# VH-VL binders against ER membrane protein complex subunit 8/9 homolog: the designs that were tried, part 34

Target 1, 192 residues: ER membrane protein complex subunit 8/9 homolog, of Dictyostelium discoideum (Social amoeba) (q55fm0)
Amino acid sequence: MNNNISITTEALSKAHLHSFKHHASSVNGILLGKADKNSILITDIIPLFHTQTLLPMFEVAMIQIEKYCRDNNIDMVGYYHSNQCIANELEPEPIAKKIADRLNNELNNMCFLMISKIEVNRPSGLVSIDKVGSDWLKNRKTLITIDTTSNSEDINEILKRNLQNIKESQIYDFEEYLSNPTRDWLNKSLVL
Key: E = the ipSAE of ESMFold2; O = the ipSAE of OpenDDE; V2 = 0.75 times the mean of E and O plus 0.25 times the DockQ between their complexes.

## First folded at step 12 (VH-VL; framework fv_zilovertamab)

Design m8 (from j7 with heavy chain Q62K; at its last look DockQ between E and O 0.85; V2 from the best seeds 0.85)
Fold by ESMFold2, look of step 13:
Structure m8 (fold): chain C 192 residues (1-192), chain A 122 residues (1-122), chain B 107 residues (1-107)
Amino acid sequence: as target 1 above (192 residues)
Amino acid sequence: QVQLQESGPGLVKPSQTLSLTCTVSGYTFKEYRIHWVRQAPGQGLEWMGLINPSGGSTSYNKKFKDRLTISKDTSKNQVVLTMTNMDPVDTATYYCARAPYIWGEGRYFDYWGHGTLVTVSS
Amino acid sequence: DIVMTQTPLSLPVTPGEPASISCRASQSVSSNLAWYQQKPGQAPRLLIYGASTRATGIPPRFSGSGYGTDFTLTINNIESEDAAYYFCQQYNNWPLTFGEGTKVEIK
């Protein structure tokens, strides 16, 4: 049965801005929120890599994110990926499928989302990648809605404003934290 | 002393809804997932589902997904199993059990409740 | 779903002697296997996890071995209180699944 996926405006903005910050490369990260039998609500994201995913470092990040989740009453609910190549934005790269398999083995109840362009017929700019047998395949029919309960502003206006103010420069990922430990990859002080 | 205790009705009529409560103590609630496992008389164990102690995310055996809801009340150290449309084949001893909530650690159950027998008959 | 098959289903034993119980998975579960002891009317007790790691408080006469699809629980120097049902459980795949059990009885 189809899970309904919702993402808050705040989490969605953060994911798109992570991709915008590193527009010449692939990016990925972890989706946080709550997963239930019929729905997944994404309320935050934790940015991870923008050059290449090093699997041992991914495991280190997961241990820390799990601790963060326990401390903040939130769960890992999925994984997002944005491709470098604009011509094939929705085809998950092999590393993304490998990470999704690893997460699915731990979580079972999760979503795998690709970041793409925001369009009239795809207002979130997200596409679900579903587990079908042993593979991960695009599912353009899965509806991904924006939860505007806390922020009703249009996502396009939020992104435009933040890009004009170069706010994506204030988003750090785990890769940046590894290079400079003063970078807060949990982005607790970020205001978008 | 780690303790898990199931409570709820011992008898449920067919088509009714079962509600069981697992009350836990003696450990940090958020460091373990709570699972539900049942055992029909004279038969083996069957995994039903789990709940994360952190945000309350759930995962279910697809056999039960349409009828089963697991929820928690962290302030009371309780996990609640609700199963709708009970049938005589659902007669079983129901256990709650804990498993480590640690990335990469196995999903084995180091402590179990005593179990509660639920009979489904008219 | 991964099917866990135990042999034998019934195992008469003599106190002081060793006993072995086999568990076979329908596909590889790596080392993600646990063993439990269950006495009638009681909850299962964790004996072994990770195929070979004894749980806290489990006497050393219990040992586990195996990898992939074939696993063995060995009970050395059987004691009368070891008469019980023994189950394996895989945790490599969802859903978690259990073996049918082996009844260990004192002759």
Scores: ipSAE 0.832, ipTM 0.902, lowest interface PAE 0.6, mean pLDDT 90
Fold by OpenDDE, look of step 13:
Structure m8 (fold): chain C 192 residues (1-192), chain A 122 residues (1-122), chain B 107 residues (1-107)
Amino acid sequence: as target 1 above (192 residues)
Amino acid sequence: QVQLQESGPGLVKPSQTLSLTCTVSGYTFKEYRIHWVRQAPGQGLEWMGLINPSGGSTSYNKKFKDRLTISKDTSKNQVVLTMTNMDPVDTATYYCARAPYIWGEGRYFDYWGHGTLVTVSS
Amino acid sequence: DIVMTQTPLSLPVTPGEPASISCRASQSVSSNLAWYQQKPGQAPRLLIYGASTRATGIPPRFSGSGYGTDFTLTINNIESEDAAYYFCQQYNNWPLTFGEGTKVEIK
C-alpha cells in the first residue's frame, strides 16, 4: 500500500458531489490518476452506483472505463465508497470490500477511500481503507492531501459553491446511465 | 510483427545500478502493459513489476520494490527498468513482456522480448 | 505468495505420444492460469491462458484444463519441435508467480 495519497480539488469535488446527490444512499466509483510505488495521485473519478452494485454491471462499466483510461492516458488507481449517510464513520459495506478485492486483483497498486465528513483534521473528508490480509480496514493515519497545483482555491469554498449552484444535479453515475443512456456518466462536461 | 527488445549492459558490478530498456514496436504502445520478468540461469521465471504505458502507473513485486523502478518514454515506445544495489544473486536473463491492457483479461504475457542476460560480477 | 508446483520436472516422450504436465497452486487461482513454452536460448511463448484457451497460432495439439488448484497441460501427438521447457503461471493474485518448469524431451 502506498502511504502518500493525493487528490485534486476537481476529483475530490466530483466524489463529494456524487455523495451529496445521493445523500440517502451509499455511493461508489472509480478513482483515476497515476500510481507509483510510493504515491497515488488522483486526478479524476468516475461515479458508478448509488443503489445496489451489481457485479455484472460493474464489469461492464470497468470494460468501458479501461478503454476510457487508455484513450485519455490515465489509469485506474482506486475505488471510493460512501456509506449511507456520510456522517457515519462506519466500516465499508461488504459489497464495497468485494469490489475493492476485484479491483485490487486487477490493479495491485490501488487505494480504497471512503468518503466521510470534512473535518478540520481531515479536510478531504476521505479515509483510507487498507487491505490487511483478506480484509479491508480503515487506516485513519494515512495522509490524504489535496493537490492544489491546478487550483489553489480552498476545497470548502469550492464545495460550498458547488452546492449553492446545485452542481450535484449535473453529475451522473453509471447506474443513471443505464437507466438513461443519454446521461454522461463520465461527466466530461462537468465544470467545477 | 509485435516486437519487444531488451537492451542494456550485460555486465554490472556489485552495488551498481542496472538500467535496461525495453523497446516495443508493431502495435500501439499504450494499449498494453509492459512487465519485467527475470530468469536466473537454470531457474524459473520471476515477476518483477509492470507499467501501464497509458497513464504511467506502476506495480512492483514487493521483493524488488525498494530497488526497482520502472518508467516509460512514450515518444520512444520504451520502458526502462532501473534496479539499484545489484548483487550476484541478481544475475539473470531479464525479459520485458507484453500483457493485454483490458479489464477482465488476465495478466498473462502474449509477447516476450528475446531477453538480455545480465551478469553481476566483480 | 502463491506457489506453483509442476510435475514432473522432466518428461521424456516418444514422438506421437501424448504428454501431460501438471501444475498445482498452493491456493485457488480460479481459471487465471497460463502456460508457456520456452525453448533453449529463447523467450517464453504463450500457449494457453485462462486455463484452457489457446493463444493465437498455437496448434490444437496443445490444450489446457483445470480450475482452482490443479491444472494440466496436454500435448497430444508430441512432435520433435515440442522439446522445450513448459511453465505455468498464475495471475489470480499478486505477485504473479510461475511454476518451476517442466523439461519435455523427445526420446
Scores: ipSAE 0.905, ipTM 0.948, lowest interface PAE 0.5, mean pLDDT 95
ESMFold2, look of step 12: ipSAE 0.830; ipTM 0.902
ESMFold2 (binder alone), look of step 12: mean pLDDT 92; pTM 0.939
OpenDDE, look of step 12: ipSAE 0.902; ipTM 0.947
ESMFold2 (binder alone), look of step 13: mean pLDDT 92; pTM 0.939
ESMFold2, look of step 15: ipSAE 0.828; ipTM 0.902
ESMFold2 (binder alone), look of step 15: mean pLDDT 91; pTM 0.929
OpenDDE, look of step 15: ipSAE 0.882; ipTM 0.937

## First folded at step 14 (VH-VL; framework fv_zilovertamab)

Design p1 (from j7 with heavy chain L50M Q62K; at its last look DockQ between E and O 0.83; V2 from the best seeds 0.85)
Fold by OpenDDE, look of step 14:
Structure p1 (fold): chain C 192 residues (1-192), chain A 122 residues (1-122), chain B 107 residues (1-107)
Amino acid sequence: as target 1 above (192 residues)
Amino acid sequence: QVQLQESGPGLVKPSQTLSLTCTVSGYTFKEYRIHWVRQAPGQGLEWMGMINPSGGSTSYNKKFKDRLTISKDTSKNQVVLTMTNMDPVDTATYYCARAPYIWGEGRYFDYWGHGTLVTVSS
Amino acid sequence: DIVMTQTPLSLPVTPGEPASISCRASQSVSSNLAWYQQKPGQAPRLLIYGASTRATGIPPRFSGSGYGTDFTLTINNIESEDAAYYFCQQYNNWPLTFGEGTKVEIK
């Protein structure tokens, strides 16, 4: 597992918006960027589901995402998940672990980030989940940093502004795309 | 015609750093992953690591992770292997190999370089 | 790591006869299994992927079968040009691992 994870303001904002849009549900998606030996840089995300994750649909999404990644010179570098219930944030939901396993079998070098509302002392509630044997466990020692190279503004202010501007209404996930194919689940037109 | 070609020194001294270059042609560089596999004389094949030419992400065999670095030069259609602290036990033929960049697949090797023998000796 | 065990390690075969090579995985690799041919002084050549799919340009006399932990490469009507080492490789789990190789010799 990588010890250093960096996430851009844009990527974090998207993930946060996705979680907020569906705050009463579990949400998940793919992390995009570049993964090296001991570090992962997350520069974008692709939101997937906010209700039940169906593995066949997940596979369909992944095929499309992989093509997108090749076309845009970016790689899948991980998975993010937020549990439905705050009370159950001790560990990722079982479905999250299954997806993480599937992704890990494909990527080998990846990160798993959980969006937790409880972990207020972490950057925007991000917690790294590490594979330990056949399980996935929280690792609070993993360093997650916000990449501020492009924006020096405080991340909390950015997130607050986005919510004030109802930016969550503009983000769509793959599940929403399935319901309405006109929706841009890759969020190419999303301006944050 | 798809071609992969390894190039670099055939002789390295112990403790020195090995640098090999894989030059590819005959296809779109970013559409396939490039792996490094080595084979000691008379022995089997050993996977070392890989790179995604599209985004540049890498994956390594834990055995080599501390010593091995894989990088790319897209402008030259090249992948570079760098391995530090070479030892006689690292004497082997080193291959770069192409793997399809396809979800659920892409971890078998459809094309190989000719391989380059690297001898580590004083 | 998944250990791939090939049997036999040496296989003498008479021309025209079939040859079978077994590859056993220490744990299930589903159908994520490839076979390679390697002739002396040459790089490996892909024969089979997905346990049973022939690569482009591979003669029909080469076939692969199996799922899970047990796999077989079969070469029907062995020809002199088939003298080579054959390797299985799993790509179900990281790290990718290969069998020891089987030397097919023509009698």
Scores: ipSAE 0.894, ipTM 0.943, lowest interface PAE 0.5, mean pLDDT 94
Fold by ESMFold2, look of step 14:
Structure p1 (fold): chain C 192 residues (1-192), chain A 122 residues (1-122), chain B 107 residues (1-107)
Amino acid sequence: as target 1 above (192 residues)
Amino acid sequence: QVQLQESGPGLVKPSQTLSLTCTVSGYTFKEYRIHWVRQAPGQGLEWMGMINPSGGSTSYNKKFKDRLTISKDTSKNQVVLTMTNMDPVDTATYYCARAPYIWGEGRYFDYWGHGTLVTVSS
Amino acid sequence: DIVMTQTPLSLPVTPGEPASISCRASQSVSSNLAWYQQKPGQAPRLLIYGASTRATGIPPRFSGSGYGTDFTLTINNIESEDAAYYFCQQYNNWPLTFGEGTKVEIK
């Protein structure tokens, strides 16, 4: 019925590290991969904002990401959002719902994920937010699987190692690119 | 010149699987999505589904979701429609058509294939 | 699903005179509407997109208007080659849906 959602270890690590870099604020970004009839595989993410999402600049980012997708044989498949205090609230902020509506209208086949704490019963630390009528509601029953075919290391160990090496400082988002255009928000050279 | 051409069997028996190929030329494949639309004799048009040229992501009309698969072969400039459990009500002309693959642009079809009639009968 | 209703379903016309075809959506589609011409045994041809924008190569006798739920295709100075089946399509919502069509015939 519902799409099966899986995310590679690399994409998952990048999303969590984006949130860790900007722990004092909400963050968001675009999920990349392939969306099929019954499944969505997320293989990369593109970080966007960590302070305020400016809708005209969001539209500019989308044009650039779509060109990137055409050039790299990959698709936009969704959106992620992290509230300032991950452990305190899984309710998406109004701006996140607005962006999700915009994306849903363009993509039709997508997922909306909130970044949360990694736990035994939520090993990815992600929670699906489903469109129900005119609203977006959390669905804790949706399992989001970590695809370990490329990297079988435990996500907790990957995050611990990268935070110890301050690798999150090497992740740039679109907001940082707008302030300093030498910052590669597509993170083409990033190795985690 | 932009060209889209459907090919496949004209006759399928009930419960069999249909496979149709849309071969395209005369334009940059990655700049357009390919959609499938069908038209039963004497009836209106019905959108079936589509595929992105980039990563091959798909979207389907819920009416067909359980038995329709759309795939692509970029090296051959081809998109393939596969539909299982064919029924006489599926007798129709099947078209492939292209729509712009540009953020914020509309989902209208500027070029269509010539269509291929598929008859489902015993 | 958004239902697109066309009127009339059959439209006899005299060459040199104008003709109008209406398309009504069951809910607002903003300006996300296209018009097509289809002749027997041929692929559909795009006439209008964005409710009012003429596609490349379409003669200026074809024009579109409307916003929201009510749309009109106007063909000025009907020519014999304009005898065809005409239909609208909305692209505001998924799934994409089409009007029933209007058969334009020379009387």
Scores: ipSAE 0.829, ipTM 0.904, lowest interface PAE 0.6, mean pLDDT 90
ESMFold2 (binder alone), look of step 14: mean pLDDT 92; pTM 0.943

Design p2 (from i1 with heavy chain Q62K; at its last look DockQ between E and O 0.86; V2 from the best seeds 0.86)
Fold by ESMFold2, look of step 14:
Structure p2 (fold): chain C 192 residues (1-192), chain A 122 residues (1-122), chain B 107 residues (1-107)
Amino acid sequence: as target 1 above (192 residues)
Amino acid sequence: QVQLQESGPGLVKPSQTLSLTCTVSGYTFKDYRIHWVRQAPGQGLEWMGLINPSGGSTSYNKKFKDRLTISKDTSKNQVVLTMTNMDPVDTATYYCARAPYIWGEGRYFDYWGHGTLVTVSS
Amino acid sequence: DIVMTQTPLSLPVTPGEPASISCRASQSVSSNLAWYQQKPGQAPRLLIYGASTRATGIPPRFSGSGYGTDFTLTINNIESEDAAYYFCQQYNNWPLTFGEGTKVEIK
C-alpha cells in the first residue's frame, strides 16, 4: 500500500501523450517495470483503451502483455487512467476501479495512477490512487518521482515536440491495434 | 523431472538473518512464479511471499514485509529468501513452491520442495 | 485474511471405503480452491485445483466439489497409500491461506 513510486521520463511521456491524443475521452493502460518491497519503478507503459473498456478484450490484452513481460524480463506493476478532459476531478471512474480490482487480485503489489496536470508541486502530473478497504481513493500527498537516468530532458519539452509532430510519430493503444494491426501498441518505434 | 530443493542453515540464533536458497530444475524458469510457505511445528501453513521470474518483482504477506526479502538468480535457477531479526517463533519448516505464471490461471502450487527445518534458538 | 477451516482434523479410514474432508472459507473464494496431499517425509502433492479439476497424474478416486465457501475432497475406495496429511488452499484473495489440515490414517 505505501510504495515509493518512480517513473522514467520515457514512460511518463508515453502516458501523457496517450491522454493528450484522446483528450475527449478516458484512456487507460498498463504500467511496466519492477515492484519491490516498498518501491515501484515504472520503466514503460502499454496503452490499452480510449473509448469503452470491454472486459473480455482487457483479458486478451493482459494475456499478451504477460507474455511480453516474460520474454523481456519486465513485470506488470500497475494501471493508469485519465478521465475525459485532464482538468476533471481525479475521481476514478467505476470501470477504472473494476480494472484496478482485477489487477490487484492478480498482482497484489501494484500501483494505480491517475493522469493529471504537470505542476510544480506534482512534476509527474500523476496522482496515486490507494486501495482503502473496498474502495480506491486518491492520495495527492504521495510523491511520484521522475527517474531521469536514461533521459534527463524536461518532460514539457518532450510533450511540446511530440504534439507538434502528431503525423510523424504517434503513440498507439491496443484498441487502435485491434482496428488496424499495423498500429504497434507496444510503440517500439515511437520517437520521443 | 521438475524439482525444487531448499538449502540453508538448520539452526539460526535469535536476531540473526536467515538465508535460504531454492534451487529449481526440470522446467522453464520463466513460466512459473516461486512462492515461499512455512509451517511451524504442529501448526498450519503460512504463505510468506513470491517472486516473478520475469523482472523479479516481489509480493509479500504483510506479516513478514518488514523482515523478508525474496530475490532471484536466473542464471543459477535459484530463488533466495532472506529474513532478518529471527525469533524463536520463526522456527518452522520452510518450503518453496511454484505456481503458474499465466494470467488468470490461479495461484496453486503444482510442485513443492521437500522443505527445510529452521530452528531459531540460542 | 480468508480463514480456511477444515473438518475433521483427524480421519480414521478403512481401506475400500470412501472418505470426505470438508474445507470452509470465511468468505466466498468462488472456485479458487486447491487440495494437497502430504505424506511423512515427502513434499506436498497437488491433487485438485479449481475446486474440482484433478491435477495431472492424480487417480480418479480423488475428486473435489464445492463453490463459494463450502468445499469437499472425496477419496473413493481408500487405499493404504492414501494415509497422509491433506490440506486445502484458497487463491481467491491475498494473502493465500491454507486450511489446518486433516490427518487421514488407516484404522
Scores: ipSAE 0.828, ipTM 0.900, lowest interface PAE 0.6, mean pLDDT 89
Fold by OpenDDE, look of step 14:
Structure p2 (fold): chain C 192 residues (1-192), chain A 122 residues (1-122), chain B 107 residues (1-107)
Amino acid sequence: as target 1 above (192 residues)
Amino acid sequence: QVQLQESGPGLVKPSQTLSLTCTVSGYTFKDYRIHWVRQAPGQGLEWMGLINPSGGSTSYNKKFKDRLTISKDTSKNQVVLTMTNMDPVDTATYYCARAPYIWGEGRYFDYWGHGTLVTVSS
Amino acid sequence: DIVMTQTPLSLPVTPGEPASISCRASQSVSSNLAWYQQKPGQAPRLLIYGASTRATGIPPRFSGSGYGTDFTLTINNIESEDAAYYFCQQYNNWPLTFGEGTKVEIK
C-alpha cells in the first residue's frame, strides 16, 4: 500500500460534488492520476454510481475508462466510495469492498478512499482504506494531502463556493449516463 | 513489426546499480504496458514489475519493490529499469515484455525482447 | 503468491504423437492462464492466453484447456521444431507467476 496520497483540488471537488448531488445515497467512482512506488497522485475522478452498483455495468464502464485513460495519458489509480448511511461509516459497504477487490486485482497499485457525507462545514472528509489480508480496513494514519499547486485558495472555501453555485447539478455519473446517453459522465465540460 | 530490445551492461559488480533500457518500436508506445521479467540461468521466469506508458504508473513485485524502479521516456519510446544493490543472485537474463492495455486482460505477454544477460560478479 | 506447478518437467515425445503438459495452480486463477514456448537462447513466445485462445500465428496443433486450478497444453502431431521449454503463467492475482517449465524433447 502507498504511504503518500495526494489529491488535487479539482479532483476532490468533483468527488464531493458527486457525493453532495446524491447525498441520500451511496456513491462511488474511479480515481485517476499517477501511481508510483510509494505515492499516488490523484488529478481527476470519474463518477460511477449513486444507487445500486451492478457489476456487469461496472465492467462496461471500466472498459470505457481504460480507453479514456490511454487516450488522455492518465491512469486509474484508485476507488472512492461514500456510504449511504452516516451512522455506518465505520467501514466500507460490502459492495465497495467487492469493487475495490476487483480494481485491486487489475491495478495492483491503487488506493481506496472513503468520502464522508458532505456538510457545508465539513467538506473535506477523506479516509484511506487499506487492504489487510482479504479485508479492507480504515487507516486514519494514512496522510492524504491536498495538492494546492494550482490553486492556493482554501479547499473549504472552494467546496463551499461550488455548492453555493449549485455545481453539483452539472456533474453526471455513469449511472446517469445509462439513463440518458447525452449526459457527459466523464464530465469533460465541467469547469470548477 | 513489433520489436522490443533490451540494452545495458552485461556485467555489474556487487552492491552496484543496474540500469537497463527497453526500446520499443512498431506500435504506439502508450497502447501497451511494459513489464520486466527475469530468468536466472536454468531457472524459471520471475515477474518484476510493470509501467503504464500512458500515465506512467508503476507496479512492482514486492520482492523487488525496495530496489527496483521502472520509468519511461515517451519521447524515445523507452522504458528504464533501475535496480540497486545488485547481488550475484540477481544474475539473470532480463526481458522486457509487452502486455495488452485492456481491462480484464492485459497481464499476459504477447511480445518479448530478446533479453539481455546480466552477470553480477566481483 | 499463487504457485504454478507443471508436470512433467521433462517430456520426451516421438514425432507425430501428441504431447500434453499439465499446469496446476495453488488456487483458482479462473481462465487467466497463458502458455509460452521458449527455445534455447530465445525469448519466450506466447502460445495461448485466456487458457484456450491461440495467439496470432500459432499453429492449430497447439491448444489449451482448463479452468480454475487445472490446465493443459496439448501439442498435437508434435514436430521437431516443437522441441522447447514450455511455461504456464497465471495472471489472475498479483504477483504474476510462472510454472517451472517443461522441457519437451524429440525422440
Scores: ipSAE 0.897, ipTM 0.942, lowest interface PAE 0.5, mean pLDDT 94
ESMFold2 (binder alone), look of step 14: mean pLDDT 91; pTM 0.939

Design p3 (from i1 with heavy chain L50M Q62K; at its last look DockQ between E and O 0.85; V2 from the best seeds 0.86)
Fold by OpenDDE, look of step 14:
Structure p3 (fold): chain C 192 residues (1-192), chain A 122 residues (1-122), chain B 107 residues (1-107)
Amino acid sequence: as target 1 above (192 residues)
Amino acid sequence: QVQLQESGPGLVKPSQTLSLTCTVSGYTFKDYRIHWVRQAPGQGLEWMGMINPSGGSTSYNKKFKDRLTISKDTSKNQVVLTMTNMDPVDTATYYCARAPYIWGEGRYFDYWGHGTLVTVSS
Amino acid sequence: DIVMTQTPLSLPVTPGEPASISCRASQSVSSNLAWYQQKPGQAPRLLIYGASTRATGIPPRFSGSGYGTDFTLTINNIESEDAAYYFCQQYNNWPLTFGEGTKVEIK
């Protein structure tokens, strides 16, 4: 597992917007960027689901994401998930673990980030989840840093501004795409 | 015609660093993953690691993770293997191999380089 | 790590006869199994992937079967040019692992 995870303000903002848009539901998606030997840089995300995750649809999404990654010179580097219930944020939901396993079998070098509303001591509620044996457990020792090279503004201010501007209404996930194919689930036009 | 070619020193001294280059041609560089596999004389094949030429992400066999670094030069269609602290036990033919860049697949090797023998000896 | 065990390690075969090589995985690898041919002084060549799909340019006399833990490479009507080492490789789990190899010799 990687010891150092860095996430851009843009990537974090997208993930946060996705979670906020569907605050009453569990949400998940793919993390994009570059994974090295001991570090992962997350520069973008692709939101997937906000209700029930169906594995066949997940597979369809992944095929498209794989192509997208090749075309845009970026790699899948991980998975993010937010549980439906705040009270149950001790560990990822079972479906999240299954997806993480599937992704890990494909990527080998990846991270799993949980968006937790109760983990106030972590940057923007991010917690790293590590594979331990056949299980996935929170690892509080994993360093997660926000990449501020492109924006020196405080991340909390950015997130607050995005919500004030109702930016969550502009983000779409793969599930929404399935309901309406005109929706840009890759969020190429999203400006944050 | 798809071609992979390994190049580098055939002889390395113990404790020195090995550097090998895999040059690919005949296809779009970023459309396939590049893996390194070695074979000790008279022995089986051992997977070492890989790189995604598109984004540059790497994955390593834990056995080599501390010593092995894989990188790419897109402008030259090259992948580079760097391995530190070489030992006689590392004497082997080193291959670079192409794997499809396809979800659910892409972890078998459809094309191989000719391989280059690296001998570690004082 | 998943251990791939091949049997036999040496297989003498008479031309025209079939040859079968077994590959057993220490745990299930589904259909994520490939077979390679390697002749002396040459790099491996892909024969089969997905346990049963022939690679491009591979003669029909080569076939693969199996799922889970037990796999078989069959060479029907063996030819002199088929003398080589054959390796199985699983790609279901990391790290990728290979069998020990089977030496097919022509009598």
Scores: ipSAE 0.896, ipTM 0.943, lowest interface PAE 0.5, mean pLDDT 94
Fold by ESMFold2, look of step 14:
Structure p3 (fold): chain C 192 residues (1-192), chain A 122 residues (1-122), chain B 107 residues (1-107)
Amino acid sequence: as target 1 above (192 residues)
Amino acid sequence: QVQLQESGPGLVKPSQTLSLTCTVSGYTFKDYRIHWVRQAPGQGLEWMGMINPSGGSTSYNKKFKDRLTISKDTSKNQVVLTMTNMDPVDTATYYCARAPYIWGEGRYFDYWGHGTLVTVSS
Amino acid sequence: DIVMTQTPLSLPVTPGEPASISCRASQSVSSNLAWYQQKPGQAPRLLIYGASTRATGIPPRFSGSGYGTDFTLTINNIESEDAAYYFCQQYNNWPLTFGEGTKVEIK
């Protein structure tokens, strides 16, 4: 009946760390995992941009992520976005809606998530944005659960220790890779 | 040489479950998505659903969503269609077909199986 | 769902002459359109994708044109082996949809 969206502790941590690393700007990225008939499980994320998303560069990133997915038995399942002023607004920016449309056309079965504040009533800190007709609208009723099967550590503890060492963090996005190609935006060696 | 081959029962009774297997060869399994398309006698083709070869994510035509499941067995180069609660209106030739798994490339089918006729009758 | 309408449904042809099949979409599909040939008892064969790009191994007598809602498959210098059913397919939107088909027969 309703979407069942779950995200692993590791993937959730990466998405929040991407937003925290670039707290003065909007961030976005791609959700990876498996999308089935009634559920979407997110097991990883690929961070993309933290200043301005240019659609031609987004297309380049998608080509590379799709190859990564084929090589690693994983699928693109969605998109995440965080507004520059996360505390004030969960309304997706026009560019985020355009990217979501582009992804929806390619994937059909996907989710669009906004990064929000971690709270008792929203422990993932994520809000689903659903396609309704031709538009994308917040759906606060969609529950996004944290899948602790592989890692049961509290997300707040993971974030706390990684924020204490932000300058030593190796989480990189595609934008940082474009400026310095030694920065691995797939974050293969990242340890949380 | 690229080949797709459907296999399964030619006759299914109403309310029973259909299981069809698409066995592929002659290409790298993960380079193409597999789709299922059917054609009832005297009717046009109808897209049913697809599966990604990488993680096995699926997408379905909403007409079939509640009774259709598509799965894969990569080690056997196989994709399986399972459809519950079959009805005589589901009598059709069922095809598997492959489409490029490349971002931005179209969802057109460069190779099809030869099809298998499934008749749903008491 | 995008409805694909083909005309004509039956097309008798004379060898050596050109022939055209039309495909109309109920809404724009940009250039995301494919054409297939299907002979009795055989799997469909891809002829054209992207509205106008010939698939590998397809003779140049087959060409496609159009954009948006109106598309044409043209077969120049019809040969007896071209007698078959021809279908269009859009891949702009989900679900993927097909035209009803055009039976091309030598008269």
Scores: ipSAE 0.825, ipTM 0.901, lowest interface PAE 0.6, mean pLDDT 89
ESMFold2 (binder alone), look of step 14: mean pLDDT 92; pTM 0.941

